# VH-VL binders against q8ssq3r676to911: the designs that were tried, part 36

Target 1, 236 residues: q8ssq3r676to911
Amino acid sequence: SPQDIAKQLTLIEFKLFQSVKMKELYHKSWTISKSKFENSPNIMSLITMSNKIANWVATEVVTTPHPKKRVEVLKRFISVAEHCKKINNFNTLMEVISGLSNSAVSRLKETWKSLPTRYVNSFNSLQNFLKTDENWKSYRQTLKTKETPCLPYLGLFLQDINFIEDGNSNLSSENDWVNFKKMNLLTSVFTEIQYFQRHPYFSFSTHQNIQTYFEKDIVILPEKELYAFSKFIESP
Key: E = the ipSAE of ESMFold2; O = the ipSAE of OpenDDE; V2 = 0.75 times the mean of E and O plus 0.25 times the DockQ between their complexes.

## First folded at step 17 (VH-VL; framework fv_acasunlimab)

Design v3 (at its last look DockQ between E and O 0.74; V2 from the best seeds 0.00; counts 0 for: pae E 4.4 > 2, grease 19.5 > 18.9)
Fold by OpenDDE, look of step 17:
Structure v3 (fold): chain C 236 residues (1-236), chain A 124 residues (1-124), chain B 108 residues (1-108)
Amino acid sequence: as target 1 above (236 residues)
Amino acid sequence: EVQLLEPGGGLVQPGGSLRLSCEASGFTFSSYGMHWVRQAPGKGLEWVSVISYSGSYKFYADSVRGRFTISRDSSKNTLFLQMSSLRAEDTAVYYCAKEGYQRLYGDYYYMDVWGQGTLVTVSS
Amino acid sequence: SYVLTQPPSVSVAPGQTARITCGGNNIGSEYVHWYQQKPGQAPVLVVYDDSDRPSGLPERFSGSNSGNTATLTISRVEAGDEADYYCQVWDSYSNHVVFGGGTKLTVL
């Protein structure tokens, strides 16, 4: 069920999120091309998983040749996204919405046209929630009100840290001392991450078969192939 | 098919301003970073600017910082480059280019699709 | 600023192998990308992430990167391969895209 998918992905990704150490977030270690996996292994693990799931969502849609069945696939993923939001898993929510927003999926006009209005509205609402307007204002406001357990979207934390690092010198302009303003900004982000890491989703039961499926069995297509399949199942 | 169209080039006097546009189609525009790259006549490629997928981050070459402003409008699938205080050395063909990797977590700055370019001539 | 150095020109006979180098300090720790530009045309990506090829590019195009030198290799060179080739990296220190000076490949 969509609920089962959401719960199991939550367990998988929260475990990855919880494993992220603060040392991985220093010096923009995750941004260094060929050393990021070594210096920020847990961050990269979560990033890899996120990309995998987003691509998987798109793959499932464009590899469903029957139009009616494809519409059911859309319904399923929209339902997964709804449940993710309900359980405050915004990381997986972002992945699912990203997959459904992939160009290979969004171009399927007839498929989307066949989707019932309530699902369309739901999808649009979720996209609106994740809109980047005013620096993710809507999402940020919501996140501030959330109690644990909650799985925030890691990418936004990384973006904020990168912004702080690039926008502030390590040394004060007044003297050669440490820039405490910069350190306070970084500490604030780290504290927030650590807050969300404290409480896992204990109420969710592990379904090993489903988790194994996501870890080992899912099929994902390269982006170029996604588009090719999309064109094949629904002509321009 | 991914397509990038740059219609906005032209002739401008030194000290003048010009806004370039790049209209994107065939991909989810809001999911990709976008670049401007220019090429002076008979010269090599020179990177100008990049804007992230969300528009939150903008970087500029030292040669244009403070004079050029990159922006995007997701509702119109359009990339912009506002150029001011133009100089003769800004004369070039300006290309818009799409990043090759989706930028949710991406840190790979390479350009997999380029527009045909638009000529900007700065001359008195 | 980070600098990429390319030879201005490389000449090769048809059917032979062309190698275009791109030098940079510890460039092996960065991903290098390559672009082909024919006269009067926009650049085209031919190699990315050191050695990956975009779809549609022939296997004759390959890339490698180690130490202080990245190399674009074009095997069984054809007349149609005559073009300017540019290497490119992302400099995370300066937050700049950096291009090499370009290499003109001439097919004799």
Scores: ipSAE 0.037, ipTM 0.609, lowest interface PAE 3.1, mean pLDDT 92
Fold by ESMFold2, look of step 17:
Structure v3 (fold): chain C 236 residues (1-236), chain A 124 residues (1-124), chain B 108 residues (1-108)
Amino acid sequence: as target 1 above (236 residues)
Amino acid sequence: EVQLLEPGGGLVQPGGSLRLSCEASGFTFSSYGMHWVRQAPGKGLEWVSVISYSGSYKFYADSVRGRFTISRDSSKNTLFLQMSSLRAEDTAVYYCAKEGYQRLYGDYYYMDVWGQGTLVTVSS
Amino acid sequence: SYVLTQPPSVSVAPGQTARITCGGNNIGSEYVHWYQQKPGQAPVLVVYDDSDRPSGLPERFSGSNSGNTATLTISRVEAGDEADYYCQVWDSYSNHVVFGGGTKLTVL
């Protein structure tokens, strides 16, 4: 079921999120080309899982050749996204919405045209919640309530850390006041991450069949191949 | 197919301003970071700026920081470069380019599709 | 300010293999991308992430990257391969894209 998929992905991704150590975020270690896997292993594990799930969503759509069944795949993923939002799993929500927004999926005009209005409205509502307008205003307002358990969108934390580093990049690093201000801003982000890490989803139980599916059985296509499959199932 | 179209450039005097645009089609514009790269006559490629897929993060080469502003409008599928305080050294063909990897986390690694470029000439 | 160094030119006879180098301090720790630019045209991506080929590019184009040198290899060179070639990395410390100076490949 969509509800079960959302809960199981939440358990998988929250475990990765909990494993992230703040030292992995020091000096933008997760951005350093090949060394990021050694220096930021838990961040990279979560990023890798996130890219995998987003690609999995796109793959499932473009590898479903029958148009009516492909619409059912869209409906299922929109339902997964709905439940992710209900359980405050914004990270998986972003992954599913990103997968459905992949160019290989969004170009399938006949498939999207066949989607019932309820699902179109739901998808649009979820996209509006995650829109970047006014520095992610809608999402950030929800996160400010600090409701738990919650799995926040990791990418926005990473973007905020990058902004702190880049916004201060022209200032001398030998200036103690500038370094103190930068560390205070970074510590605020780290504290927020740790706050959410401390409140796991204790009420959710594993469903081993679903866990095994995500561990062993999911199929992803390389990003470059997704569009090629999309052209085969809906030619212009 | 993926297409990036830059309208024609212009002649501008030193100290002047010019805004470049790049119209994108054939892909989900809001899913990809976008770049500006320039090439002075007879010279190599020089990166100018990048904007993240969300528009939240922007980076600039040192030679243009403070003078150029990159922006995007997802409703129009359009990338912009606002250039101010132009110098003779800014004379170049300006290319827009699309990142090749769909990015959830803002990786700015490579450019898989380029526009044909537009000439900007800064001279008195 | 990370710097990439390319030879200004490389000459090769048709049917032979061209190797274009891109030097940088510890460049093997970076992902290197390569672009082809013919006169009067926009650059075209020919290799990304050190060794991957874009869809539709012939297998004659390949890349490698280790130590302080990345290399673009073009096997069975054709007259149509004559172009300028640029290597490129992302420097995460400066948040800059960095291009090499370019190499003109001449097919004799």
Scores: ipSAE 0.193, ipTM 0.673, lowest interface PAE 4.4, mean pLDDT 86
ESMFold2 (binder alone), look of step 17: mean pLDDT 91; pTM 0.947

Design v4 (at its last look DockQ between E and O 0.01; V2 from the best seeds 0.00; counts 0 for: pae O 9.2 > 2, placed apart)
Fold by OpenDDE, look of step 17:
Structure v4 (fold): chain C 236 residues (1-236), chain A 124 residues (1-124), chain B 108 residues (1-108)
Amino acid sequence: as target 1 above (236 residues)
Amino acid sequence: EVQLLEPGGGLVQPGGSLRLSCEASGFTFSSYGMHWVRQAPGKGLEWVSVISYSGSWKFYADSVRGRFTISRDSSKNTLFLQMSSLRAEDTAVYYCAKEGYQRLYGDYYYMDVWGQGTLVTVSS
Amino acid sequence: SYVLTQPPSVSVAPGQTARITCGGNNIGSKSVHWYQQKPGQAPVLVVYDDSDRPSGLPERFSGSNSGNTATLTISRVEAGDEADYYCQVWDSYSNHVVFGGGTKLTVL
């Protein structure tokens, strides 16, 4: 069920999130191509998983040739997204919405047109929630009020850290001392991450068959192939 | 020593605008959320607005939403409250207040240091 | 909207214990903070996170929170404790800081 998928992905991704060490967030290590896997292994693991799931969502849609069945696939993933938001898993929510917003999926106009209004509205609402307007205002406001367990969207933390890193020198302009202002800003973000790492989703049971599916069995297509499949199933 | 100074109060006519400021010192301003709280003469405390350490979060009381805007300038260690469409019921002493923690966690919103307050009088 | 209810006034003799209550629906699940305000002065934090005390505050001030009631307790009350006391929470539903109506503590 969509709920089962949401719960199991939550368990998988929260484990990855919880494994992230603060040292992985220093010096924008996850952005350095040659060393990102070495210096930020857990961040990269979560990023890799996120990309995989988003791609998987798109893959599932564009590899469903029957139009009616494809609509059901859309319904399914929208339902997964709804459940993710409900259980305060915003990381997986972002992945699912990203997959559904992939150009290969979004171009399927007839498929989306066949989607019942309630699902369309739900999808639009979820997209609106994740909009970047005013620096992710809607999302940030919601996240601010959430208690654990909660899986926040890691990407926004990384963005905030990058902003701090880029906007502040490591050393004081007056001397060669450490810029404590910058360090305080970074520490503040780290503290927030650590807050969300405190409590996992203990109420969720592991379904090994579903988790094994996500770990070993899912099929994902390269981006260019996604588009090719999309054009094949629904001509321009 | 943590200090908050609020010099911006005064007399304004109904429908007018006023900008309050709160200058902070004695702590890392950019690491803390800040609040505005007001108190009408002879009445209790009424929360007005909060802004997060980075300015990314802004919340307002229903009574002022759409009329008041909270902001901050980290380079000046200053908190602002832009008030517009002022009403008689907005007459109050306005306090700026510092959050107790550098980061907010769930329901742990409290103010550990308050300014002296500045009087805003809205009258014709 | 979330509402906090305080008695408008509490009277206590010097040396006795004052208890000021703050009622709210399931307030025990929230963090409650308390402020003291003397006439003509700004509020001062006296208790935060239900029962923690800021540095510099005397041990006479304590707090508790459970069920639908939070309580500020002032033991061995002194004349200088006469003030208004406000409880405060964060309401995550409305995204509001909420204050109680305040309690005037009179030392007889």
Scores: ipSAE 0.014, ipTM 0.510, lowest interface PAE 9.2, mean pLDDT 91
Fold by ESMFold2, look of step 17:
Structure v4 (fold): chain C 236 residues (1-236), chain A 124 residues (1-124), chain B 108 residues (1-108)
Amino acid sequence: as target 1 above (236 residues)
Amino acid sequence: EVQLLEPGGGLVQPGGSLRLSCEASGFTFSSYGMHWVRQAPGKGLEWVSVISYSGSWKFYADSVRGRFTISRDSSKNTLFLQMSSLRAEDTAVYYCAKEGYQRLYGDYYYMDVWGQGTLVTVSS
Amino acid sequence: SYVLTQPPSVSVAPGQTARITCGGNNIGSKSVHWYQQKPGQAPVLVVYDDSDRPSGLPERFSGSNSGNTATLTISRVEAGDEADYYCQVWDSYSNHVVFGGGTKLTVL
């Protein structure tokens, strides 16, 4: 079910999130191609899982050749995204929305046209919640409530840290003042990450069959194969 | 059919300003990062700027940082480059370019579709 | 800042194989992309992510990347392949896109 899928992905991804150590975020180490897996292993595990789930969503859509069944796949993933938002799993929410927004999926105009209005409205609402306008205003306002359990969108933490680190090179002020300001901003981000790490989803139970599926059995396609399948099921 | 159309360009004086636009069609504009790349007459390609699909990431070449601003408007399917404090060395053909397939996390900064380019000439 | 080095020119006879190199420190750890530009035209992507071809490009365009050298290979070269070719990477240390200086392929 969509609810079960959302809960199981939450358990999988929260375990990875909880394992992240703040030292993995120092000096933008997760961006350094040669050493990122050594120096930022838990961040890289989250990133790898996130790309895998987003790709999985797109793959499931484009490898469903029958139009009616493909619309049901869209409905299923929109329902998964709805449940993710309901349980404050914004990281998996972003992954599913990103997968549905993949160019191989979004180009399927006839499939999207066949989607019932209720699901179209839900998808638009979820996209509006995740809009980047005004520096992620809607998402950040929700996160400020500090409701737990919650799995925040990892990417925004990473983007904030990048901005803080790069902002130091752009400031025309005293080195001591810049260093103090920078450290305070970084500490604030780290504290927020740790706050959410402390509140796991205790009420969710594992379904081992679903867990094994995501560990071993999901199908992901390279981007070029993904797009080729998309063109096959709906020509331009 | 994916297209990028760059109306505009022209002659400006040193120290002047110019805003370039790039109108996108044939794809979901908000799903892709966008770039500006320039080429001075008889020279190679020089990257200018990128904006991510979400607009959360903007990066600039050192030669334009502080003078140029990249932006996008998803309601108009349009990419912009606001150029200020223009210098003779900014004279070039300016291309807008679309990134290829997105990944949620990744450094797939390749440009699969390019505009025709528009000439900006900075001279007295 | 990161630098990509290309030979200024390469000459090849029709039907033969052209190899255009792109040198960079540890370029094998990066994703390399290649563009073709004919006179008066915009660049066109011909290889991305080291070895992948855009939809609609012929199999005779291929790429490889290891160590300090990436290579664009064009087999069975045609007169229409005469162009400037640029390699390109993203450098995460500088947050810049970097282009090579370009290689002019001449088909004799």
Scores: ipSAE 0.063, ipTM 0.572, lowest interface PAE 5.0, mean pLDDT 86
ESMFold2 (binder alone), look of step 17: mean pLDDT 92; pTM 0.950

Design v5 (at its last look DockQ between E and O 0.04; V2 from the best seeds 0.00; counts 0 for: pae O 11.5 > 2, placed apart)
Fold by OpenDDE, look of step 17:
Structure v5 (fold): chain C 236 residues (1-236), chain A 124 residues (1-124), chain B 108 residues (1-108)
Amino acid sequence: as target 1 above (236 residues)
Amino acid sequence: EVQLLEPGGGLVQPGGSLRLSCEASGFTFSSYGMHWVRQAPGKGLEWVSVISYSGGFKFYADSVRGRFTISRDSSKNTLFLQMSSLRAEDTAVYYCAKEGYQRLYGDYYYMDVWGQGTLVTVSS
Amino acid sequence: SYVLTQPPSVSVAPGQTARITCGGNNIGSESVHWYQQKPGQAPVLVVYDDSDRPSGLPERFSGSNSGNTATLTISRVEAGDEADYYCQVWDSYSNHVVFGGGTKLTVL
């Protein structure tokens, strides 16, 4: 069920999130091609998982040739996204919405037109929640009110850290001393991350078959192939 | 003072094996990536291999991949290059070199200190 | 593979300025490093990160990098500057260190 998918992905991704160490977040180490896996292994693991899931969502849609069945796939993923938001898993929520928003999926106008209104409204609401307007204002406001367990969208933390790193020198402009202001900004982000790492989703039971599916069985297509399949199933 | 010493060079027959060593001192060895670079007689510099500070990641030039193995021993502050299936074209002075930035901090990759090199001659 | 192109040789009179170029596709987006090698000696870093100079090196050595060309500039050239100079980058696509072919600087 969509709920089961949401719960199991939550367990998988929270485990990855919880394993992230603060040392992985220094010096934009996850952005350095040569050493990102070594210096930020847990961050990279979560990023890899996120990309995989987003791609998987798109893959599932564009590899469903029957129009009615394809609509059911959309319904299922929108339901998954709804459950993710309900259980305060915003990382997986972002993944699912990203997949559904992929150009290969969004171009399927007839498929989306066949979607019942409640699902369209739900999808639009979820997109609106994750909109980047005013620097993710809606999402940030919501996140501030959430108690644990909660899986925040890691990508935004990384973005914030990058912004701090790029916008501030490591050294004071007055001397060669450490820029404490920058360090305080970074510490604030780290503290927030650590807050969300505190409590896992203990109430969720592991379904090994579903987790194994995500680990070993899912199929993902390259971006160019996604588009090709999309054009094949629904002509321009 | 940072110092790199490279014993282990010598004469070897084609198809043979040789292990080079680079002994490091004057810096925290375990915090820096290390490189091997070679230079054939009268030729330019050719990169051979790099090993990360922890030894977890290794990269090789296409010309040596599958034949050479880079490794390190932090307890001995020593870098190694195991060479196998040696060819005449592998004849060169082999340099070990230290990365300029410690891996914990740096995001650029250059070599700030080089050893004096050791000659490897592959000949029948 | 990524390729760095250097002129084989550059000649300059003592006291003048030598410029050694290193060409590469969009090299301006890469960090370029320069090494000096005198006959029978190991290479020595002279410029890193395009324009930074290692401690102990004279200010006569400078570097720049933009577009498709990086340049090592040696002002007030001395006889002791006669050497081979190599540019170098890290190619993240192939995960290789790439050296230029080297330039022989002759002080006339």
Scores: ipSAE 0.005, ipTM 0.504, lowest interface PAE 11.5, mean pLDDT 92
Fold by ESMFold2, look of step 17:
Structure v5 (fold): chain C 236 residues (1-236), chain A 124 residues (1-124), chain B 108 residues (1-108)
Amino acid sequence: as target 1 above (236 residues)
Amino acid sequence: EVQLLEPGGGLVQPGGSLRLSCEASGFTFSSYGMHWVRQAPGKGLEWVSVISYSGGFKFYADSVRGRFTISRDSSKNTLFLQMSSLRAEDTAVYYCAKEGYQRLYGDYYYMDVWGQGTLVTVSS
Amino acid sequence: SYVLTQPPSVSVAPGQTARITCGGNNIGSESVHWYQQKPGQAPVLVVYDDSDRPSGLPERFSGSNSGNTATLTISRVEAGDEADYYCQVWDSYSNHVVFGGGTKLTVL
């Protein structure tokens, strides 16, 4: 079911999130391609999983050749995204929305046209929640409530750290004050990450067959193959 | 058809500021990273900056770091380059370009579609 | 910073095969991309990920990458292939895109 899929992905990804050590975030080490797997291994595991799930969503849509079945695939993923938001799993929510927004999927105009209005409205609402405008205002307001358990969107923490590290002031005396403020801001981000790490989804139970599916059985197509399937199932 | 359109450009004095825009169409703008690349008259290509699909990761060439700011507005399908403290050496044709891979977290940077470019001239 | 070295020019006769090299330390461990730029025009991608070509480009354009050298190969060269060609990588250490200096292909 969509609800079970959302819960199982939450358990998988939260375990990775909980393993992140703050030293993996020092000096933007996850951005340094040659050393990021050595210095930021758990961050990189999350990033790799996120790219995999987003691609998996797109793959499932474009490899479903029958139009009516393909609309049902869209409905199921929108339902997964709805449940992810309901259980405060914003990281998996972002992955699913990203997959559905893939160009190979978004170009399927006849498939999207056949989607019932309720699902169209839900998808638009979820996209608006994750909209980057005004510095992620809607998402940040929700995260500010500090409701737990919660799996926050990893990318926004990484974005905030990157922005803090890349600051704009270079005055000598002000640079010392700015460096002190930078460290306080970084510590605030690290403290928030650790806050959410401390509150597991203890009420969710594993479904081992679903866990094994995500570990071993999901199908991922290269981007070129995604678009080729997309062009075949709906020509322009 | 994927298209990138850089309206405007112009003449500015040294020390001045200019904002470049790049309007995107024919693809899901919010799913791709975007680049600025420049080319001085008679010279080769010089990469300027990249911004991730969400706007969360930005990287700059050393020659522009601290002076240029890349940004994007997903509601308008528009990429921006805010240029300040301009120097004569910034005179170039500026291209916007679309990242070729669609990634939630980008680890590959190549440019599959380019705009027509816009000329920026910095002279007194 | 990482440096990509291209010969400044290459000349070939029509119908022959042109090879344009891109040298870099351990470039074989990178993904190399190639762009064609004709005078007064924007660059266009002709090869990506070492050897893949974009949809709509002729099979005459191919690429390879191993050791310290990536190569763009254009078979059955036509006058319309006369252009500047740039190789490009992402330098993961500096988090920069790096272009080669460019190679002017002249069709004699």
Scores: ipSAE 0.213, ipTM 0.645, lowest interface PAE 3.8, mean pLDDT 87
ESMFold2 (binder alone), look of step 17: mean pLDDT 91; pTM 0.946

